# VH-VL binders against Ferredoxin-fold anticodon-binding domain-containing protein 1 (FDXACB1): the designs that were tried, part 8

Target 1, 94 residues: Ferredoxin-fold anticodon-binding domain-containing protein 1 (FDXACB1), of Homo sapiens (Human) (q9brp7r531to624)
Amino acid sequence: LYPPCYVHDVSFWIDQKKGFDELEFHTVARAVSQDTIISIQFLSRFQHPKTQQVSLCYRLTYQTCDKALTQQQVASMQSQFRKEIQQHLYVIPR
Short names: E, the ipSAE of ESMFold2; O, the ipSAE of OpenDDE; V2, 0.75 times the mean of E and O plus 0.25 times the DockQ between their complexes.

## First folded at step 1 (VH-VL)

Design u16 (framework fv_ustekinumab; at its last look DockQ between E and O 0.04; V2 from the best seeds 0.00; counts 0 for: pae O 9.6 > 2, placed apart)
Fold by ESMFold2-Fast, scan of step 1:
Structure u16 (fold): chain C 94 residues (1-94), chain A 124 residues (1-124), chain B 107 residues (1-107)
Amino acid sequence: as target 1 above (94 residues)
Amino acid sequence: EVQLVQSGAEVKKPGESLKISCKGSGYSFTNYWLGWVRQMPGKGLDWIGIIYPDDSDTRYSPSFQGQVTMSVDKSITTAYLQWNSLKASDTAMYYCARTYYEILSGDRYYFDYWGQGTLVTVSS
Amino acid sequence: DIQMTQSPSSLSASVGDRVTITCRASQGISNYLAWYQQKPEKAPKSLIYAASSLQSGVPSRFSGSGSGTDFTLTISSLQPEDFATYYCQQYDSYPWTFGQGTKLEIK
């Protein structure tokens, strides 16, 4: 049986003073997911016409062959990921 | 449109104080680092420093640290460059410029829009 | 501090020519390099950032390339409005440093 894939999109406003560190974003994703995130795909960039604030959207795919991976476990990891990127990357989730 | 408008030319004597200005419009002034660049007559560009208007955080080139002060007044979207005591060697064109960041590289910024410049002449 | 060296210091060219100017960093700066154009008695204008990305509104005849320590600005077919001084600038680390400039003059 092929292990199930769980797909989650994450969108956030980046910090204009500090910018966005994509390498750190990947590092946090790997750590929080216990290496179950197998793909991170950049989807879009949006700049607000009035505020000039920039938001980014990424698609994350969770999958593993070695662990039992449930939807609830993935939801928990995704929630922790949102908290960690706020702390480490100074982003504001949308 | 993004616009940076600088104050007019200044003629000063050594030892005098001076404060020049750069007014931003057409963008969110508090959300972009604003930099200052010096160009001595017939010479190239020298980076002075950058200031973040929202919190007045500054980064100075070591060559200008303590020689000049950057500040902002958010209420009128204006940045300032100030000298307590001018020297003849301060004679130069001074540019302000807005920075933008490279979206995915964190803490790296480049100039995108420039003011027209303020000529400062210091002579006896 | 990172030293930026441009070559040549000056260049004479004719309209329609392909022009290449180079910029060398004293240490690796990845792709954190910008190019600026300055016409006589005018403020600099931003041309290129991230070594190769064109600033909005800049004509496609301008292109940048390079990474690490060696960078190039190319104008594929020189126009009358392109006669100016060109500066490179590294923004990898503080203090930010500019090259000495390359003056492009009419032949």
Scores: ipSAE 0.210, ipTM 0.768, lowest interface PAE 2.7, mean pLDDT 90
Fold by ESMFold2, look of step 2:
Order: C-alpha cells, then structure tokens, then sequence
Structure u16 (fold): chain C 94 residues (1-94), chain A 124 residues (1-124), chain B 107 residues (1-107)
C-alpha cells in the first residue's frame, strides 16, 4: 500500500558571482516541506550560449508515510519553496 | 573562443608607477571572476587576488593587500593591475586568468583560461 | 593559510613511463584541488579540477585522485610533450594557494 506521490520540477538561473550551494538548497527543501520532500534529483544544467547564464533543473518528489498529501498542499509547499530559494540562494525562477 | 590578451613587457625603475592590462574576449566578461597570479623568476605561482568585473568587487591575498590595485573597465572588457610605486621585488611574470565555478561548490573557483603573461622588470 | 606540499620537487622519466606526482594539503580541502601544467616560458594550462575531473581537451593519460589532504596526479604513459612543471592548487578557502611545483624532465 503506497500513499500518493507528487512530482514537481524546479528550474532557475543561478547567481554566478555567489555560486550555488546545493547543501543549502536541500536544507531549504527540508525546512519548507517539513521533510515531505523524499527525493531531490538533479536533472540538468544549461548554459545560455549568448549570455553565459547558467540554469539548473531539479526534480522534487513529495510523499508522507502516515497521512495522504493533497495536490493543494503540495502546490503550496512548491510555491513557498520557489520563494525561499530566491531569497536564500539568489536564484531567479525560469 | 575564450581569450585573455595581456599588455607587453615592461622595464621600470623603483618608485615608478605602472598599470598592466588584460583584455578578455569570446565570453561574457562580467559574469566571471578574473584573477591575477604572480610568478617570480624561477619560482612558483602566487595568487594575488580576484575581481568581479560587473561591480569591481575584489578579494586580495593578504600578502598583496595594499601592494597592488586591481580594477576593470567593463566597457572595453579590460582588467588592470596597478602599482603606485614599484619595488625591485616586484620583478616577475604576471598572469591574468579567468575563474570558473564547478557546479554546486558555492564560492569555490579554479582557473580555466590564462593570459600569456606580462613580464615586469624593476631595476635600478 | 593552507600550505600545499608537492612531492617530488623534480624527477626524470622516459617516454612511456608511468609517472605519479603527489600533493598534500596542511588541512582538509575535500576535493577542491586543481592541477596545472606549465611548459618553459609559457602560461599555465588547466589539467584537472575537483581533484579528479579532467579539463576539456586534456589527454586521457592524465588522471587525478585523492580527497581530504592527499592527492595524486598520474600520467599513465609519458609523452614527449608532457615534460613540464606541474602545480597543484587548493581552492577550498582564501587565500588560494599553490604547491611549489614538480619539474618533470627527460631522463
């Protein structure tokens, strides 16, 4: 018996002066989701050929063991996560 | 392709000023820290510092803090290393180099492209 | 400051030899180590970053290994163009520091 899983991708431009701290990215994900995010998978890196800007794409999987998540709860967590990484990691949504 | 072209060799006397240049091309000059490295004759490499061309933010090695000035003119994609008063001990080869981050390492950068070097000779 | 010590300071080898150069950091630097090659009167050239990742366009006979404080650069089959001085550099913390160099000469 398996509770529902929700998968959402997030992509963003990084601040190349400050770099990107993946450990802090994971920390923000755990904090915002209260450990509901069970998997964080790096998908791709893209460097724009003209501007040389770099974007990253990650896949987040939401699930809990003991109570069913709703689509609306996950959408709220995803939205909050996108806001938090902009502030703490200096990324720009893509 | 990425190129860093430095100004020509200089022969100077102690006490004179000097400004050497490093022109970047083939990449987005303002999106990468640019570093300076000294190599004294017959010796190894010494890190001088890095400068971010977009806002001129600088990080100097403690041994070079106050000894040289790094600057940029981003409108012509050119970085500078400048002395107000040269010493004989400033005799060295000076390289500029572009830094590159590895993904996921924070503010940790290594040098991926180097200029050809500028020989500075300071003698009485 | 993190001191980087290379060993040996020089060595002689023949074409086709397997060559190993060691670099030791005075404190842990994880894998934030780069290797550079410098031929006489030329600018340094980037070989390896992140201790073991080969820079684009560098021959596969070059390899790097290590983590923490002890690192090695290996040339599996020495070629005539590989006679040069090799430098390691840590980029874990400021100030960034280089090893003193290892000169590789023709035997």
Amino acid sequence: as target 1 above (94 residues)
Amino acid sequence: EVQLVQSGAEVKKPGESLKISCKGSGYSFTNYWLGWVRQMPGKGLDWIGIIYPDDSDTRYSPSFQGQVTMSVDKSITTAYLQWNSLKASDTAMYYCARTYYEILSGDRYYFDYWGQGTLVTVSS
Amino acid sequence: DIQMTQSPSSLSASVGDRVTITCRASQGISNYLAWYQQKPEKAPKSLIYAASSLQSGVPSRFSGSGSGTDFTLTISSLQPEDFATYYCQQYDSYPWTFGQGTKLEIK
Scores: ipSAE 0.174, ipTM 0.753, lowest interface PAE 4.8, mean pLDDT 89
Fold by OpenDDE, look of step 2:
Structure u16 (fold): chain C 94 residues (1-94), chain A 124 residues (1-124), chain B 107 residues (1-107)
Amino acid sequence: as target 1 above (94 residues)
Amino acid sequence: EVQLVQSGAEVKKPGESLKISCKGSGYSFTNYWLGWVRQMPGKGLDWIGIIYPDDSDTRYSPSFQGQVTMSVDKSITTAYLQWNSLKASDTAMYYCARTYYEILSGDRYYFDYWGQGTLVTVSS
Amino acid sequence: DIQMTQSPSSLSASVGDRVTITCRASQGISNYLAWYQQKPEKAPKSLIYAASSLQSGVPSRFSGSGSGTDFTLTISSLQPEDFATYYCQQYDSYPWTFGQGTKLEIK
């Protein structure tokens, strides 16, 4: 039997003037998840036709073999992650 | 870390003006709506309104519209709530609170961080 | 305006008890419902958002459920530090409105 795997998508608007540091995004994800994220996948880029703002969507996969990982725990980490990237990377969830 | 620090307790008389403050730190001040909540002595929470620091866009509760004014000074990451003429009924604890964009797509927020509150006492 | 009605207004319980607090909205608010905890002489603290999402740092014994008009906050096993007043709040429509509060006291 394999440990449960949880998948969550996150979408956010970026500040094109400040830019988006993908490496830092990954770093924050790993830190907040306490290294339970086994995959971070870029899904899509969207540019608003009217405002020209850009949004990115990533898929985060959570899984661990050394301890129990629940849906609620992952949800909590996902929530914290959204807060951290908003605060640190100046992105806006959507 | 995110912090909201409010100004100290106020003791005023009816008719006087007042402006209390809420300073945000540890986050991008202009990116988050900031709200104000009133709590009269021994009572529940009353939503006053929210303000967006970047452009000072505001949403007021009808009950507080015209009674108070929300404002922001972005340069010092500080929000204000002011009265032009206090009433005894304004006696209460006033909290500022940062909003967070909830997980679901939309335009709705909840309060994730709160200031310590400012006690305002109005009596003759 | 959307009215939020909590029940009960107050209740007494013992450590270890399972406690349930209900919040009813006067109209459908989807899942735009938050729960807060407030201890005496302290500012409110966020517990739940989006009806069932646990705020970061909040113990797993807290949970929220419901959608539409009826919502529930549950504490699976009450701890000494959980005695406080709890408020629900809708953020579906302006003006945002709070429930009247539920005071959870020690039996």
Scores: ipSAE 0.006, ipTM 0.679, lowest interface PAE 9.6, mean pLDDT 90
ESMFold2 (binder alone), look of step 2: mean pLDDT 91; pTM 0.932

## First folded at step 2 (VH-VL; from p09 with heavy chain V98G Y101D D102F S103W W107Y; framework fv_pozelimab)

Design p01b (at its last look DockQ between E and O 0.04; V2 from the best seeds 0.00; counts 0 for: pae E 13.7 > 2, placed apart)
Fold by OpenDDE, look of step 2:
Structure p01b (fold): chain C 94 residues (1-94), chain A 122 residues (1-122), chain B 107 residues (1-107)
Amino acid sequence: as target 1 above (94 residues)
Amino acid sequence: QVQLQESGPGLVKPSETLSLTCTVSGGSISSYYWTWIRQPPGKGLEWIGYIYDSGSTNYNPSLKSRATISVDTSKNQFSLKLSSVTAADTAVYYCARGPYDFWSGYYEFDYWGQGTLVTVSS
Amino acid sequence: AIQMTQSPSSLSASVGDRVTITCRASQGIRNDLGWYQQKPGKAPKLLIYAASSLQSGVPSRFAGRGSGTDFTLTISSLQPEDFATYYCLQDYSYPWTFGQGTKVEIK
């Protein structure tokens, strides 16, 4: 038996003038997920043809073998993650 | 298991651009950082820079103006370009996976290519 | 950039000897230090991460200690396959920097 795996995507607009710190993005993910995120995969980059704003999309995979992890817990962590990246990285979730 | 292999020309003329590719096998390039490191003959190691699958990069300030690292997830490869080379850029160039165990907060290089010698000479 | 200074630059030892290599950082780097082994014509090999954690597959005769600015790599009983050059690496802040290396030669 393998522990359950939960996958969630996150998309957000970045501020190209301020820059996007991907390492900090990962650090925030680790902290919010309490180390249950086992991978963060870059999925796509989108640039709005009119506004020229840039959006990034990542896939987060949650899994742990040392404790129970429920879908509700992951959903809560995902929600918290969206809040934290807005505050720390100045991104706007899509 | 993961394996890395450097490829590219072993000779480059001064002022030209050094170009190397690292091919990753036995594992996906996604969700990892990939790094270039070099070592001049008989000398120590120098970190060049790394790239994530998103294309995000970070470079050694000593080389930032000349170094470009790119990634091709479809080919499971990442590459290094170093412009305006001089004799000082003669070195064995290594590609490596790292930081290792990033999710636990440990930053090291756990898998390396065998390295490829690039000589800058007229 | 943080400077890593290894000591000694080289040493001669015999099989069975206890060998100690020191690495000093120009500023505090917590435990963000790794140790690597490199043999001639080969890529470096990770031995120790997080200053004191033994990488999987590495013999227990290797041990890393230290925190802050002073770090040591110890080989409790040198084996024939241990003759090589050893490097410390700080990854506390960019750019990541290596020590100049310590060559362990056969006496």
Scores: ipSAE 0.031, ipTM 0.758, lowest interface PAE 3.3, mean pLDDT 91
Fold by ESMFold2, look of step 2:
Structure p01b (fold): chain C 94 residues (1-94), chain A 122 residues (1-122), chain B 107 residues (1-107)
Amino acid sequence: as target 1 above (94 residues)
Amino acid sequence: QVQLQESGPGLVKPSETLSLTCTVSGGSISSYYWTWIRQPPGKGLEWIGYIYDSGSTNYNPSLKSRATISVDTSKNQFSLKLSSVTAADTAVYYCARGPYDFWSGYYEFDYWGQGTLVTVSS
Amino acid sequence: AIQMTQSPSSLSASVGDRVTITCRASQGIRNDLGWYQQKPGKAPKLLIYAASSLQSGVPSRFAGRGSGTDFTLTISSLQPEDFATYYCLQDYSYPWTFGQGTKVEIK
């Protein structure tokens, strides 16, 4: 029938002085997942009351038409994605 | 490398305003959490508040109605004004440098001034 | 406000002793805790940040442990220059609060 999909949220602190490049965020997400991430949805913005730092939360939907993904494959992609955004977007994953 | 030095009057009369300045040398004042901390003689330390950038401030609620922290970036200085002082405000006042950015989730004071005693008495 | 309680309030020890100071938070503060050393007439000096990370230039005989509500500072072999008052600081929630201090004296 339909291929399974997996939904994972990612949230991270941004460096407001360097800015957040949403286009690069999408680019990194699709590169790490080899285009398995089919939907990237902005969920929320949170400002920490103590530090005034801003975090963003996005929902990632993983699915592929060619073969079913496993939870372990998606977890690995999510883990790698968190590392890559830290390096390329200067964000701190939560 | 970075050095902080407090300056201001050592004696202030009750009900008047305590005014202190911290001069920063060996580093830029921008992007750090510049902080005032005090210690009554023979007692523990109390966080007063900070200023980040030229305008973002936060204060101990116990002092918020009386305390103002400001920065003068052209002089590389930040200051504390504490109004309506009483004998309870007698303390050694320290200026300290907080972190560059709070995004790490840890806030440490790595450089401190030598401290200045302010006595509130007639 | 988060209450930080140190124990003991004072202790006497000899050079070479192992010394342990405890700090307890009135609620969970993750690892948002620092340890400071203060000698008479001097400003406090940062020893440990993030509960367990050693500040640059601090001797390795100092070690911090703990998370949540219970934290310790240990000096593995007390030296003459270590006689001082030690404070913990929580920076998890405003107002940032110090413990009342632990005075380490010569026995």
Scores: ipSAE 0.000, ipTM 0.567, lowest interface PAE 13.7, mean pLDDT 85
ESMFold2 (binder alone), look of step 2: mean pLDDT 90; pTM 0.922

## First folded at step 5 (VH-VL; framework fv_sotevtamab)

Design b4 (at its last look DockQ between E and O 0.67; V2 from the best seeds 0.00; counts 0 for: pae E 2.5 > 2)
Fold by ESMFold2, look of step 5:
Structure b4 (fold): chain C 94 residues (1-94), chain A 123 residues (1-123), chain B 112 residues (1-112)
Amino acid sequence: as target 1 above (94 residues)
Amino acid sequence: QVQLVQSGAEVKKPGATVKISCKVSGYTFTDYYMHWVQQAPGKGLEWMGRVDPEDGETKYDPKFQGRVTITADTSTDTAYMELSSLRSEDTAVYYCARDYYGSLSYWRYFDYWGQGTLVTVSS
Amino acid sequence: DIVMTQSPDSLAVSLGERATINCKSSQSVLYSSDNKNYLAWYQQKPGQPPKLLIYWASTRESGVPDRFSGSGSGTDFTLTISSLQAEDVAVYYCQQYYSKPTFGQGTKLEQL
């Protein structure tokens, strides 16, 4: 079977004092997905007009030829990834 | 108006500990990370670590991990760097430096530096 | 770690002449979320701390003379002094802040 490709977006508020470590974001993504994330694309930056909070949105593409990925496996990886970035990168998922 | 004033030069024996202070003025101490940078004689600059004065969070370069402790005292607006188990290779000038807090990024450039503190380690 | 390599290690330039210092990073320091190069330049004179000259690769710090300019993108960067003055003799460092800060080894600029 042709290995499926899954696309999930993640968006989150950043802590303006701590800042956002983009290299570490990529590192966490690779670790949580066991390197099945083949693409990470920055999509947008949003500043809330009332609170002045800044959020970022990235698109993650999951795929591998080594093993068959299921929708449930990818959903689990995406859920864990959201948890890990909240714990380690000072972000609040949207 | 921003000023970072470090404690004076020190002479230490191998195996001793040194603690350098960096007193700030002209800005809100808890708004910015404070970094420490080593410069050995005739050598370039090497980042040692940083502290967030607001919550005490630290990050260290692995080269110094286990020997360096960076702290902040918000009651006196003073950062400290303590280096233990001193060796002759630790003979250097040590700088405190403030990063610029106004960027999206986690890591930033250093806009203000202390005057430097010479630590000499000799028997 | 991102390794920063400067060239040359030392150069001598006559007053009024152009000085060029190069800095190369082992990986890109271009941040995708804002498209800025996270690269700074510092000047250090004997007995003094480093002084910030340039940030975001090309933005001059306030009070830095117009003869100083920064250029480059990604992995290759240049500090240029268009007309050397006596007070410009110093050691110059590049520094990346894309990740954990690292500095180039320094370039000693001397007066011929």
Scores: ipSAE 0.394, ipTM 0.837, lowest interface PAE 2.5, mean pLDDT 90
Fold by OpenDDE, look of step 5:
Structure b4 (fold): chain C 94 residues (1-94), chain A 123 residues (1-123), chain B 112 residues (1-112)
Amino acid sequence: as target 1 above (94 residues)
Amino acid sequence: QVQLVQSGAEVKKPGATVKISCKVSGYTFTDYYMHWVQQAPGKGLEWMGRVDPEDGETKYDPKFQGRVTITADTSTDTAYMELSSLRSEDTAVYYCARDYYGSLSYWRYFDYWGQGTLVTVSS
Amino acid sequence: DIVMTQSPDSLAVSLGERATINCKSSQSVLYSSDNKNYLAWYQQKPGQPPKLLIYWASTRESGVPDRFSGSGSGTDFTLTISSLQAEDVAVYYCQQYYSKPTFGQGTKLEQL
């Protein structure tokens, strides 16, 4: 009988020159979520056939023992996460 | 062929400022980060910072933050490292190194290095 | 910062014998997105800049002899010289690049 978990996917284009720091990606995720993220799973990599741009997709799973965690709260954290990674990781959310 | 050619050895007094150059050839200067690495005599390699020649963006190691300035001149394909408030412990060989970013990877490693520039700080 | 620790600090190996250098990272350098370990090895001889030997933990840079090999994953890595040659006498460094690049302290390889 675990509390409900919330799953959100995030996709973004990476800057192949600036690079992508996956460790920082995880760090930012934990910070923004206030450690409510229990799992970050890499889902897929896509390279645009024409532009050669690369996009990544990750699945974030939120869950706490505190039933106060709501879908709306998670959505808000997810939104903030997208903003943070754009500012700090040179990625462009899709 | 890729080449990184650094300026010659420097001798400075404590408190002075040194600026060394790294001129590149054989590739598009703006396509790769340029890094600077310090190596004290008989010691290991220590990253100082890097510049993106395309937009001038820099990142520095906190150890050197405030004393180091890394720049790039795209008109001459030359990167610079300026280190101020020199002290005896700044005596070292300084290397410029090209950051190779794999076409489909996120890793950065240094595939080409300058020959190094010895900076001696002595009163 | 990810701390890189090499072992040993120095070793002497006879010509033709195997040399093994270890490198440990304080955090995993394995990227989930491409399942690669972002670990590089460099060779540095006196008066020369470092020379890239291995990247992605096990991929030899062009021109590097086959006797050099890299292995490991996550936090533990090894550089192996299957049969030491005289020209292999040098200091070897491992390196990672998360947030910023950091190097191991170096391993001095001498001929016994």
Scores: ipSAE 0.164, ipTM 0.804, lowest interface PAE 2.4, mean pLDDT 92
ESMFold2 (binder alone), look of step 5: mean pLDDT 92; pTM 0.941

Design b8 (at its last look DockQ between E and O 0.62; V2 from the best seeds 0.00; counts 0 for: pae O 2.2 > 2)
Fold by OpenDDE, look of step 5:
Structure b8 (fold): chain C 94 residues (1-94), chain A 123 residues (1-123), chain B 112 residues (1-112)
Amino acid sequence: as target 1 above (94 residues)
Amino acid sequence: QVQLVQSGAEVKKPGATVKISCKVSGYTFTDYYMHWVQQAPGKGLEWMGRVDPEDGETKYDPKFQGRVTITADTSTDTAYMELSSLRSEDTAVYYCARDYYGSISYWRYFDYWGQGTLVTVSS
Amino acid sequence: DIVMTQSPDSLAVSLGERATINCKSSQSVLYSSDNKNYLAWYQQKPGQPPKLLIYWASTRESGVPDRFSGSGSGTDFTLTISSLQAEDVAVYYCQQYYSRPTFGQGTKLEQL
């Protein structure tokens, strides 16, 4: 038997001047998820043709075998993650 | 052409405060981070911190946190580095350096440097 | 903090010979978002500020001679001078900027 796996994507605009701290991004993700994230995968980069603003998209995979993990719990963690990155990483979630 | 011109050498007593300047020209001051780097005699480069001239936001190395203040004056296109509670080990050349970033990607390296400012701390 | 460690601390190379300087980071400096290594190399001569040579691990800054090249990815990087010239005598530093900038301790390159 294999524990359930939950996948959520997150997209956000970055500030090219401030930069994007990808290391901190991972750190925040692990903290918010209480280490239930088993994978963080970069999916795509989008640059707005008019504004030239850049957006990034990552895929977060949640899974744990030592405790129950529900869809609702993951959704809550994902929501909190979006809030945290907005506050600390100079990004704007999409 | 881009130029970073720093203020002249300083001689200070222990416990004193020094403030050195870095005046820029040849580009839009507010578009780039300005960093400060310390280099003790015969030693390597050590990052101290940086300021965003646009909004004044700063980030410091923990080693200098609480003792260093980096500011930017957009009216004169000048960045400043103030180091307080000076000690002998603060004797060094201090450089300002521009953090270059591209329009498409952020390029985190220092493409232009000031000529350096020697600060000597001696009793 | 990401610690940068260069090797060797110093080396002497004859004119016309290859010089190789290595730099190792305690963590990967490769950004997944743009697949670039945020690793730069600088040259510093006495009484002068550092001069940018290479950025993004392998891209030469404008005006830098072709004999200078950077290679590597992740945590291991190399600066190579294919044919040492007299004016290449200097101290070389690697630098990362994954989170905040840190420098290697420097490598002193002398003429043998």
Scores: ipSAE 0.171, ipTM 0.795, lowest interface PAE 2.2, mean pLDDT 91
Fold by ESMFold2, look of step 5:
Structure b8 (fold): chain C 94 residues (1-94), chain A 123 residues (1-123), chain B 112 residues (1-112)
Amino acid sequence: as target 1 above (94 residues)
Amino acid sequence: QVQLVQSGAEVKKPGATVKISCKVSGYTFTDYYMHWVQQAPGKGLEWMGRVDPEDGETKYDPKFQGRVTITADTSTDTAYMELSSLRSEDTAVYYCARDYYGSISYWRYFDYWGQGTLVTVSS
Amino acid sequence: DIVMTQSPDSLAVSLGERATINCKSSQSVLYSSDNKNYLAWYQQKPGQPPKLLIYWASTRESGVPDRFSGSGSGTDFTLTISSLQAEDVAVYYCQQYYSRPTFGQGTKLEQL
């Protein structure tokens, strides 16, 4: 059988001058989840028609074979991750 | 026409500090990051750090962290790189380089470079 | 750090012949959000600063002769000079900008 996994998306506005550090985004995701995020997939780019602001959306897949993950643990990791990217990257989660 | 003009060559003793200037013209200084790159004699290029002239935010390579200070003066359109506690290994040509702003990325490549400043650290 | 390794360290090529320089990164420099390879190539002649040739792995900078081309994706990249000219004698560097910039060690291109 296959172990269960949890999928959560994150969307955020970028600072168009400062730019988005994709490698650091991956690093923060893995650190916050203690390596339970096994996949980080880019989904979409959106440019707001009036403001010209750009947002990105990524899909995070949480899974481990070492211990059982609960939905509450994953939700907590996702919430912390949203805070961390705002603090460490030039992004505003939405 | 874009130009990056650096200050002249310097000779320093070990333990001293050097401050190199990079004066820009031909573009809006605050629109682009300014980077500094070291090239030791007969060696390749090594990124040292960058500054955003608009707000003074900096990022440094860990190799130089704690010894390098990069600043920008928007009143004179001039970037500076200060390297302290000089060692003989710091003998090199130092370049300022402007990044390209035209993607969504935090990190970029360099489209214009200064002429280079030779710093010699003599024992 | 993303380590950039060039090969060969030096080569000699006759005028009019093809020169090929390889660059390998220790991890992918493909940016998923725009599907671009964050790799640049520079030419440096003695006593001069580096000059940008190629960015996004394959896009020529304005004013660069069309005999220069870049190719590759992910971790493996190539700079090609289709017909060597005397003024192309220089050291060539690759550079990644997927993360904190790092350069290859350089490839010295000489005229046979």
Scores: ipSAE 0.498, ipTM 0.868, lowest interface PAE 1.9, mean pLDDT 91
ESMFold2 (binder alone), look of step 5: mean pLDDT 92; pTM 0.939

